# VHH binders against q9lxz3: the designs that were tried, part 11

Target 1, 367 residues: q9lxz3
Amino acid sequence: MVTRRRSKKKKKTKRKKQSSKEKEKYQTFINLPCDLLQLVISRLPLKDNIRASAVCKTWHEACVSLRVIHTSPWLIYFSKTDDSYELYDPSMQKNCNLHFPELSGFRVCYSKDGWLLMYNPNSYQLLFFNPFTRDCVPMPTLWMAYDQRMAFSCAPTSTSCLLFTVTSVTWNYITIKTYFANAKEWKTSVFKNRLQRNFNTFEQIVFSNGVFYCLTNTGCLALFDPSLNYWNVLPGRPPKRPGSNGCFMTEHQGEIFLIYMYRHMNPTVLKLDLTSFEWAERKTLGGLTIYASALSSESRAEQQKQSGIWNCLCLSVFHGFKRTCIYYKVDEESEVCFKWKKQNPYENIWIMPPLNLIDLPLFDHRI
Key: E = the ipSAE of ESMFold2; O = the ipSAE of OpenDDE; V2 = 0.75 times the mean of E and O plus 0.25 times the DockQ between their complexes.

## First folded at step 1 (VHH)

Design z9 (framework vhh_7z1x_3; at its last look DockQ between E and O 0.01; V2 from the best seeds 0.00; counts 0 for: pae E 11.6 > 2, grease 27.1 > 24.2, placed apart)
Fold by OpenDDE, look of step 2:
Structure z9 (fold): chain B 367 residues (1-367), chain A 122 residues (1-122)
Amino acid sequence: as target 1 above (367 residues)
Amino acid sequence: QVQLVETGGGLVQPGGSLRLSCTASGFTVSSNYMNWVRQAPGKGLEWLSGISGSGGSTSYADSVKGRFTISRDNAKNTLYLQMNSLQPDDTAVYFCAREWGTLYVEYSMDYWGQGTQVTVSS
């Protein structure tokens, strides 16, 4: 009776030490609350924004959504020496240098809708230039006097774009030239001169609701309606400008504003009554920010920005070696910047950046 | 990886013509501002021509205006420089370069090809 001792093979249950691989939850920024993610992304330069957009879908969406609709104008400074351009964002206090060898010898005449009107006094060439895309739209040549002002109605990419200038003012006649998009030549119109005898030059030109408004250095306002081929001098005059250091005229949603800069005084803001064509002084900008330059001025109705540049007059200044801007709160008892001086009109100009810099063909979206 | 490759250089007699090509990889030529630049022996870089991505506007230096033509083939992602009426002074290494920038980033030619030698000699 050989009692076969059944050796109970103790199945050593190898307790698989589940090494709790503590998944070090790499707190990847992926799990950041949307608000925080947006906050972080909002502070990224565009280059980094683009890079960040490649991280994940959530980041991509956040990056795209925050790709800052540049709503505020930028200041362009034109170098006198090396055909360099300096862009300045007043909101971010950032600058960028640009080089446009193709614009050698050109000076700026006007800015609107992200385009510059550029003129070469040596070759008499006129062109629209987009500094962001570097696109050029050539115009027929035009001889211009040094102090001659020009304006255009909208981006040259629009078929409705109209270029306007006064080419001659004589005792008896005013000569206006206009160029319509896709036209073969300049249209010339001659009108009787009804300006006062002390007329010197047109200083400011703005386009509003189909009409060019032209302000003389003496404060006379004239209008030109291209659709009617109509020229008229308006009876209204702004108040005297004792000690004026300059004036700026701008248009916003059909309203026309005139800003007088007085030396060592706060600027005066006037609004044109389009019914009576009289100027009324405004104590407030009503939430409007005016970016003023000698050749053209931009206006924006903006919500309060963290930059503090809102509901104010913004002007270019040169502080030491740094180009920057100053702003005046018109509706506040702001101290007058005594250091502000009238500048060369061709030295700087405000320009609207594209709404979506990312949509610029210059940005490879494939990254 | 971003790469630009220039081709088409060589020896040509005065008055002759060459067509340079620059093939891009890693980005789209038609979406970028592209430049041709040259460097002659012992001289600095000289900008010759540019073409915008958006509207395809072209620009030329005075030194080459009327003789050189910049163009692109979008399908081939290739930039071209047609050079006519070549002169000995046109002898140089020719580079294609992408120019890129933003409002917050200084515009610069950030990507360059290796260059292609053009020699104009009788």
Scores: ipSAE 0.300, ipTM 0.689, lowest interface PAE 1.3, mean pLDDT 84
Fold by ESMFold2-Fast, scan of step 1:
Structure z9 (fold): chain B 367 residues (1-367), chain A 122 residues (1-122)
Amino acid sequence: as target 1 above (367 residues)
Amino acid sequence: QVQLVETGGGLVQPGGSLRLSCTASGFTVSSNYMNWVRQAPGKGLEWLSGISGSGGSTSYADSVKGRFTISRDNAKNTLYLQMNSLQPDDTAVYFCAREWGTLYVEYSMDYWGQGTQVTVSS
């Protein structure tokens, strides 16, 4: 396990050397033939691609076409001390700093479709926030416990957007609260408690094909179907080795994945069989890259193996390590770590940037 | 018709081991999540362990984790519970139970055995 981690560090060093050479090529590209220019543009980080798109029509068309193919999730960091946000592009190891005083006192709850769900524990205010457009959509207040999880189904600009949380768990009953766009108030639903006897909290929530999948700290998987107002607890339990120190659940094109992290062992990647409701271990992701954090996850089928993040787990939060990002190659069983924020390592979340960044005021101000 | 029969219980000294078996008839255990549950004298039911149809997923109550091992032999249509490092407070009647449901039908333990007595004493 330590040997495999060292192997990944060597690959990171090689990637840094290659990135430096690619940047050098960019600095001299002005005098290149047209076909070489296209190759250079394809190697630019997203922010440099946006800048290049402003040079002329030919570059604009080339850069815009590449954004559709190469857009990957970005990591957003939150500061508790100065109302600042940092957007991190993992493919090129580059940052953009942002400042939004209006989000002072808010913590992040969930991320989906380019939107963040924010919560203020002192005022009980809920707010959808788009860090790329600065759009805000306030939601009705709701008291939430510190460890309570909340999820939503899609962007709040859609009339089909639904907020979902489990507000209380007693020996006999589970209480679920939902908020649908344009409702007057939160809807409360109560179901019999059929979870394991040593249940404590929910750790992960994902939305897939009209259903919320909720994973407990004991490995129970529960489903909530808002269209039927139906709650069910599935019988299957994921196999977990002793000493697990992190758990991430993600969805990709209707498939549900679960990742267990260990201090001294390789991560375990499991996939749910939706027919049998059994978990099966996976030793490869078939080119899929999973971007996981404690509160939310993204996934992408990588188009280029040269990206350096192919068949990979990109993990932004670790309990006990104060780490902000780990890249783990599933088929090579190797990992490489990036530098960490010391003060706020637990307020990190993956977010999908919009495909058309040229028309966004935020990025235009940075270019 | 459907039935579950537990065997393997008995008297054992503290620190000893026992292996319980549960044989199913009238249904296939490989198609169902199976559970072990116990009831100590004068107490309610306590869930101990569960296993998926393939055997690829297992779960244990904290009180027995590291001491008890659940397994299955689908060819024999039989569920097992290996109990090690037994203590006096493990004295109970042990039941195997089938769990059944679908996405839209609540999961519940619908078939139970008659139970087998385990007594841990000096």
Scores: ipSAE 0.000, ipTM 0.380, lowest interface PAE 12.1, mean pLDDT 72
Fold by ESMFold2, look of step 2:
Structure z9 (fold): chain B 367 residues (1-367), chain A 122 residues (1-122)
Amino acid sequence: as target 1 above (367 residues)
Amino acid sequence: QVQLVETGGGLVQPGGSLRLSCTASGFTVSSNYMNWVRQAPGKGLEWLSGISGSGGSTSYADSVKGRFTISRDNAKNTLYLQMNSLQPDDTAVYFCAREWGTLYVEYSMDYWGQGTQVTVSS
C-alpha cells in the first residue's frame, strides 16, 4: 500500500472497482432461480457439492436435497499384502488407502447399507465394519464352512438387523442359523434338503420384504421367512445356469433382479415374478442403476444423468485372462470399460458412503 | 474324474483348415463354460474362443474372429474349433479348458487338456 502516489491512486481505484465487481458477481450467484441453481449443483462432484453447501442457506438447502439422491457407491478392496484397504470413488476417480490392522485375518461375507459383515475363519469372530466411519460392531462367534454364505437384513445400528446363514450339514438337511440384534445366541433351524439336482452351494442371497432369497450355483431358488420359520424351494429357474461366469442378485423396492452372463457375452437382466416365481428378461432398467458385486448388490433409482453412470449395470466382470469392470447399458447393449481395475473383480465390493463426507476420517489428517 | 482330450491337430499349409475336437469325460460340456486357448512356441497363453454351457453363446479374440468357429455337440460331449485361413502365426499347441468358480474361489480355468499341436508351414 505504501507505493508511489500515482500507484496508490491506481491501486485504490482498482481495488474499489474489483471489490464492486466481486460483490456484483456474488449477488448474481446468490440470486439464481431455483431451477438453474439445481442444474448447476447437480453437475458438481460430491466434494464440490459439500463445499457449495456452505455458501448460503439457499445453496445449502439445494445441495443437501441433491446430495442425497446423487450419492453413488464406492468400491472397496482389501489388500492381500498388508492390513490396508482401498476405497475408490468412480465419480471423482479418487483413491484412498487406509490401514486397519484390527481386521487382519478377516474377510468380507456380505455388504449392505454401507456396512460389511466380516468373518475371521481362524478365530470364528464375526463383526460388522463400516469402512467410512471405521466403526466395528462385534457379533457372537459362529463356525462357518469355507463355502458357507451369510447375509444380513439391514444396518447393525437398527434393532431389526437380522443375520442369516444357510448350509447343508449332510445331503439330507439344510441348516439355517439366524441372529437377531441384541439376542443372546444364534437360533438354529433344520429342514429337509429338497435341493436334489447336484446342489453344491448357495451363490447369492438377498433380503427383501422380510424374506431371504437364496440362489444356488445350479439356478435353484429358495426362500426363508424368519418370521414364520419357513423354508421352501421355489419352482422357477432362470433360463441359463449361473455357472462359473458369475451372477449377481439384488433387490430394489421389493423387486428381485438377477444379472448373469456367460464369458464374453452381454449381461442379461432378469426380474423375479413374485407370484409365479419365474424369471422374466428385462430389456431396460427403467432408470434404475444397479451396482453389483459377488458378495453384495446395491441399487439406486436416478431420474437424470450424472457423470454417465445412470440407468446402467455397474458390474465386476471376470473376462478370461483380462480383469475389468464395466458400466453396461442394457437398452443400448453397449458398454464402457471401468478405469479402476484390480486383480480380481469379485474381490471388488460396492459399498454406499454416508451422505456427509466432511466429518469422515478420509478427509481428516488423523487417519 | 474330469478329463479333456484334444485331437485333430497336424501340419497344414498356409490358407488351410483344421478342425479340432475336445472330448470331455467326468462332466457335461453343456453345463460348463468351455474355452480354446493356444500357446505359440516361446510365447504365453492366448485365449481364442469361448462358448457358454446352456445358451450356445460364443465369443472370440480379435486375432481369430471371422476365421475360427467354436461349437459343441452335446450328444457326444464334445467341443469343436473350426480353424480356417490358417497362417504361420497360428502355429501353436491348442488346449481346451473348462472354466469354473464359486464366490469363495477365484474364477479360473480349472481343467485343461494335454493339448494338440497345430503347425502351419509351407
Scores: ipSAE 0.000, ipTM 0.175, lowest interface PAE 15.0, mean pLDDT 71
ESMFold2 (binder alone), look of step 2: mean pLDDT 81; pTM 0.818
ESMFold2, look of step 8: ipSAE 0.000; ipTM 0.195
ESMFold2 (binder alone), look of step 8: mean pLDDT 81; pTM 0.815
OpenDDE, look of step 8: ipSAE 0.012; ipTM 0.271

## First folded at step 4 (VHH)

Design b1 (framework vhh_7z1x_3; at its last look DockQ between E and O 0.01; V2 from the best seeds 0.00; counts 0 for: pae E 15.6 > 2, grease 27 > 24.2, placed apart)
Fold by ESMFold2, look of step 8:
Structure b1 (fold): chain B 367 residues (1-367), chain A 122 residues (1-122)
Amino acid sequence: as target 1 above (367 residues)
Amino acid sequence: QVQLVETGGGLVQPGGSLRLSCTASGFTVSSNYMNWVRQAPGKGLEWLSGISGSGGSTSYADSVKGRFTISRDNAKNTLYLQMNSLQPDDTAVYFCAREWGTFYVEYSMDYWGQGTQVTVSS
């Protein structure tokens, strides 16, 4: 893997502090049955984890169990004051602060599949960033307006990765630009608008089942099908949202959810009916856990019974006057898990870590 | 043109129950976030409970959670507050209120009823 490297002097200092805490954790594991097996397996890359899972039933169960432990999403925050970012695992309540000065001047556009799409509005540079591996994948430059949203379909390591952005130049037309992985240049397409004339921004974009769904600030839902080069406005609008202080839109297993946030009230969860395009309120998640943030369309994890994070909305939001990361159970009041005194919770982004997280250069594994 | 009318207050013994009603005119309850608020003698306003326009989301203040239940009847354009296990500290004038909120204004409630008196004593 070709990674951008930090300054050796800062890396040495960070590794020393980080190594001491990780050694204490590994010593705890070594005092339990199968702890040595789990430790060895946790140091394997994904390919070797899969191979090890075929050894016997005991190894299979250990390898699969460790994969599940590392599938829970983390939160990432990019500092406003320096060139650092923080990673936080709320299921284990573990933090990691990292420097990456090469991203100075970049902002996050979108998060999906463990990757962030980053944009520098001064240079028009665009790149994918994986905060766990620190891999960067540069993309062709593109000018974007200040409030223009961009999204992508899947990880940039896939030949199917498609970048998408949409603007309205006039009330009559929508301009869509796409970039397909390994393409030479951006493709521009122009469509008749067909949106309500009282909108002024696209608030949320989600990729699901081969289609980009775009929600306007007025509640209109449109779609772009890249395989058909087709744009249209869908019928149906979510119910009126008086008192809402923001929304998230996310995808799970092909289903699209809209979450309205309120300052002092429980969130409202809506699910899109993909046949009628009507929105229906949900009073339960049916055992699902949904992770939602402003720039994520897919950050989620399910069925984490042992951590206590199960059957809930995981939101990084203001609740009352507190900067919190909350777990909201749809049919009851949520518990506040973490205070973020130094940062706006809406700027925290859910991101999926890789399955072999403990072997990454972010962690010291002297055993 | 917008009006809110609270009814159902009265005198109850400690441990008793009451159901308050709030009938709206000039707007639909199902399209608005609705709240119950109270004011005890000589005290400020206390938010109690809220319900989303769709009715799928409810919230309660800690002081009343588990004892009070907010609900609505869309056919009657009416908001309800079921109050159980009432105590003397629940003595207050109870108001229903319509909210239109912004990120810049907490408890931005633009319409209030006249209120209904609830008194908890032997």
Scores: ipSAE 0.000, ipTM 0.144, lowest interface PAE 15.6, mean pLDDT 70
Fold by OpenDDE, look of step 8:
Structure b1 (fold): chain B 367 residues (1-367), chain A 122 residues (1-122)
Amino acid sequence: as target 1 above (367 residues)
Amino acid sequence: QVQLVETGGGLVQPGGSLRLSCTASGFTVSSNYMNWVRQAPGKGLEWLSGISGSGGSTSYADSVKGRFTISRDNAKNTLYLQMNSLQPDDTAVYFCAREWGTFYVEYSMDYWGQGTQVTVSS
């Protein structure tokens, strides 16, 4: 009985090498030269830039690198009628409407480092507000007069953040209040009043190199050094020109600039000599762009090379029913003085956007 | 209604002492800058002393420095002026006055008492 061993022919199933060609088609966009990728991404609106950043690491890096380029200050408009805020990017000439019901009843006091100082005159509440993240940092209450100016030194996220305001000016004394980040209470300091008798108001306050500089409407400059608890009125006065209808003071890398606006003449730019404390007229800003608003002003030097905007004064203006901004070139003859009008100081302010615009509520797709 | 009432005035001999009181109603002394002012016969108003709302700062005119001391009692809502080493030239009506501390108001004392007479005479 010859047991026929049936040789089971192992059918070698030829697994068809599915053609590597389909994988090649999807890889073609990933291998764009970085320069070309950046060029393409540069043409995308921010919303699409964000979307593009989710594609791959290379795209992400390219997208983020292009987002950093738009670090010019934004103009925020405060509605009188509702809790709506309008953000305007002058570089992109784009508007965005935001709604912050948490700021109902609040007015702006100051802006620096991407933060707003907000005050409620009914509740006497003060808080820092980041319009880009909606973060709020409360502080102790303080009664403030309508025209009282306040400034802070840096972002409230820093432990070195210091708020400054003059709360009282009497015949004999000036009262200053300061608030350090995370402090429980305001610190009060009283100094002898050395201001001229014709003192009216503080118009501008800037922080520079550890010192608050306060400019009066009469052109007196005072300084407060928190570290020394020292207050002094400086002897130097900016040359006042008749017909000035506004002034802006700003700080840039330790230098202090003062801009006078006129109804019938071009703006005057002054720079403070920190040795003599005298003001000198400047014909140029040396490439600096100043974004000027009544409560605070921003300055930028580096980012302007790309936009071609340098040595400029940027001002909020109303054109018909549209809020926009104008650029005045300091070293050129301009008719900007005819276009600019003094505005309510609480209606608008310049603010620095974050470097990373990804977290901007502005991009909430619900629009 | 805001009211300031001065008391403590009177006749005193040269070298003597008096303590004036000013009681406030309608506002809190400790929350305001308060002043003492006097008016001698035939003379204008003379500022003498001031105290800040925070209580941290006092000031004096040169004419009274070292002799007069301004203070307050928060619980009584009262301002005081201790006057020592009084001289005939200190004869005057003494007023307490609130100075309104808003940055924008011209240096004006907005509320005044009726005054108290101080007479220094031998």
Scores: ipSAE 0.013, ipTM 0.249, lowest interface PAE 8.9, mean pLDDT 83
Fold by ESMFold2-Fast, scan of step 4:
Structure b1 (fold): chain B 367 residues (1-367), chain A 122 residues (1-122)
Amino acid sequence: as target 1 above (367 residues)
Amino acid sequence: QVQLVETGGGLVQPGGSLRLSCTASGFTVSSNYMNWVRQAPGKGLEWLSGISGSGGSTSYADSVKGRFTISRDNAKNTLYLQMNSLQPDDTAVYFCAREWGTFYVEYSMDYWGQGTQVTVSS
């Protein structure tokens, strides 16, 4: 019995020494020079960076400055059955689950400038939603077919925001509907259909230099200029490798790219010549990273050549009967695959977070 | 007319080998990702293996990895499945299937063969 009491006292003394050593480590870590702190924090994934920002004011300021410099797009997956969302960080292969009751019954249509355009097919309601602030901007109702595409020009907080959709209601005519902020109703414009006979749908819409570019299922490109109320079908058609099972159209600094995907083959990357309207295959993106999903894409000029995302395509694809996110290095023709069992690409989208992410209701960094 | 025809099935003893062939007509296999899928008696479809149009990329289900090898001869418009170390649980009808899938529509296989029966037993 006496031997057991002495053993317990010795263990308490060792535990006190361990606790003191843990406190010493904590004091050393929190008092790191600013340069070293910034290097440590820069290696944390976004979730851990948000948590680190809660430690103290100095860490908060360091975390914020690094978010401004190095924040990449996030991938959001939407549930078909409830109001749940999954946020994916492809750099760390980590995810977190979120719940937005405001979006019950809505599906995603487009993403731009940190805003989502959402559509309810049962009520015909259109809604701009900012997942970082939870701000909602409702729009006038519009009937749309399930596969009908919609885009917008910029954030709905701007008076210049323009919503755009295009359909072919009859074979002979193209119908374009647009909505400017503070209008009473949708504007309808009708143009003669000059697309090829086997056209039946629009797959991709991109806004660039004041113009909406629309890609058809046959690879035809058309543009709509809202300032001129002008619709034009362009003469060029992309060379398409047989067996392509999907495409993404993207824009960066006035340049338009088209990516044809294959299940286990290297993607084909094409760039549009805006003078000739001919597509040319590209084997490099010049440091550009493209984050592509079916309804919209984000792009970022990568600043460090040695970054794992230099000249990279970040793709949400279907791979081996599973949804997955692929990093594909265009100049190296190599890929890294991250498997994730989720819904089809209509229900996932890349979104660029705002620069001031720290105090947003989306994140509880105090847990 | 699009058609896929599987051949090479039969009765084989456990530990044995078989080579299945799938000949395509009405389309070019080099233009499509191709798959092998099986259906055991009283069970659903099980995906086994896939191969890209060029043959440069292959994939396998864990249940057959290291035992089965998928290949193609684009000049003969033919797909192959080499099956080694066969076990009774490999007893099934084996189908070749052309893959159709997009990022906008759920992945599917749009053309299937009639199937070839593989029976692994004494």
Scores: ipSAE 0.000, ipTM 0.128, lowest interface PAE 18.1, mean pLDDT 71
ESMFold2 (binder alone), look of step 8: mean pLDDT 81; pTM 0.822

Design b10 (framework vhh_7uia_1)
Fold by ESMFold2-Fast, scan of step 4:
Structure b10 (fold): chain B 367 residues (1-367), chain A 122 residues (1-122)
Amino acid sequence: as target 1 above (367 residues)
Amino acid sequence: QLQLVETGGGLVKPGGSLRLSCVVSGFTVSSNYMAWVRQAPGKELEWVSSISGSGGSTYYEDSVKGRFTISTDNAKNTLYLQMSSLKPEDTAVYYCAREWGTLYVEYSMDYWGQGTQVTVSS
């Protein structure tokens, strides 16, 4: 990172005086055969790939195709100060400081499809925010407890976007609140509590195949089907977690995974059998890479076995650990640690950047 | 003890009607979602209908909408399925069940009856 910054600094005066040559270089490359175009574009950093995609349709298609293959989730850190955010791109191993004054007073709740769900506990305002475009979509106010979890089904630009939250204020009942894009107000549904074991809160929520899956602090899994307005608690035994100090749930192509973290042991990865509702331990991810954070997680299928992120858990924070490990290889039981700031688990989140990023403030307005 | 007992099945001609009853003991119908689930010969379990404990919300599989009616009698702690305009395709063993939910039929029920046979033939 420091080495790349220093070489950039040394060449500043040459690049500034040679901006006309960069324009000529792009014009020359427009006329390359498709195979050579792909080779040239595959060597461009993401910022330059986005710039190149604006040149013409052929370059745009080539750049988007390469982004589909090479784009990974980015990690966003929220400081306690409302005026700055730190974004980490693992593909470039680079941190960028961003300023989002529109998020003043908001905390992050969930991430999906390139959008963040933000909540202001003082105003009760909910806000969808896209950090790549800076688009804001305000939602109706809702009072939420500090530890209450929220999720949504898809981007707020879709008419099918559904906001979801679940809580148990009393031991007898589950309260579910939903908001659909065409609704005037929040809908409240109350269901009899079918959780017989002591539970304190809901820890994780994922959306898969039209259903919200909710994991409790005791490991019980519940489903909410918004199309039927039904609450279902799975009858299978919840997984036992001796000495677990953190858990992450993620969805990939209809499959649900659960990761247990331990202070003194390797992580355990479990996969849910949607037919039997039993959890089975996995010793390999079959090329899948899971980007895990406390409020939301992302996943990506890797195509190359020699990739450093094949069969990997990418972890933003270890709760109670003195150091942060960014990569853990599940089948090799090995880790690659990066030294960075220890963050609160509820002050960071993985986000998937959009594939067609043109004229992004993110790249032009670096602080 | 928890027990569900289904009755009312039998042989009926196409276009006919039957009323299935499920007498529940050990828990109250008014406090639970209840469902009817059927299994045709050689086929998997198929959810048919569900009712809320209050009786205020009812749900039906598309192939039975307008033909079947689910209801409860809280005083008798009994669940009913009124079936009309019966078709040969409705031939199945019908099970009464206490429902956790409706999304995954085979695993969303925690208490089952022994079933009652419904045969629709000429």
Scores: ipSAE 0.000, ipTM 0.123, lowest interface PAE 18.1, mean pLDDT 71

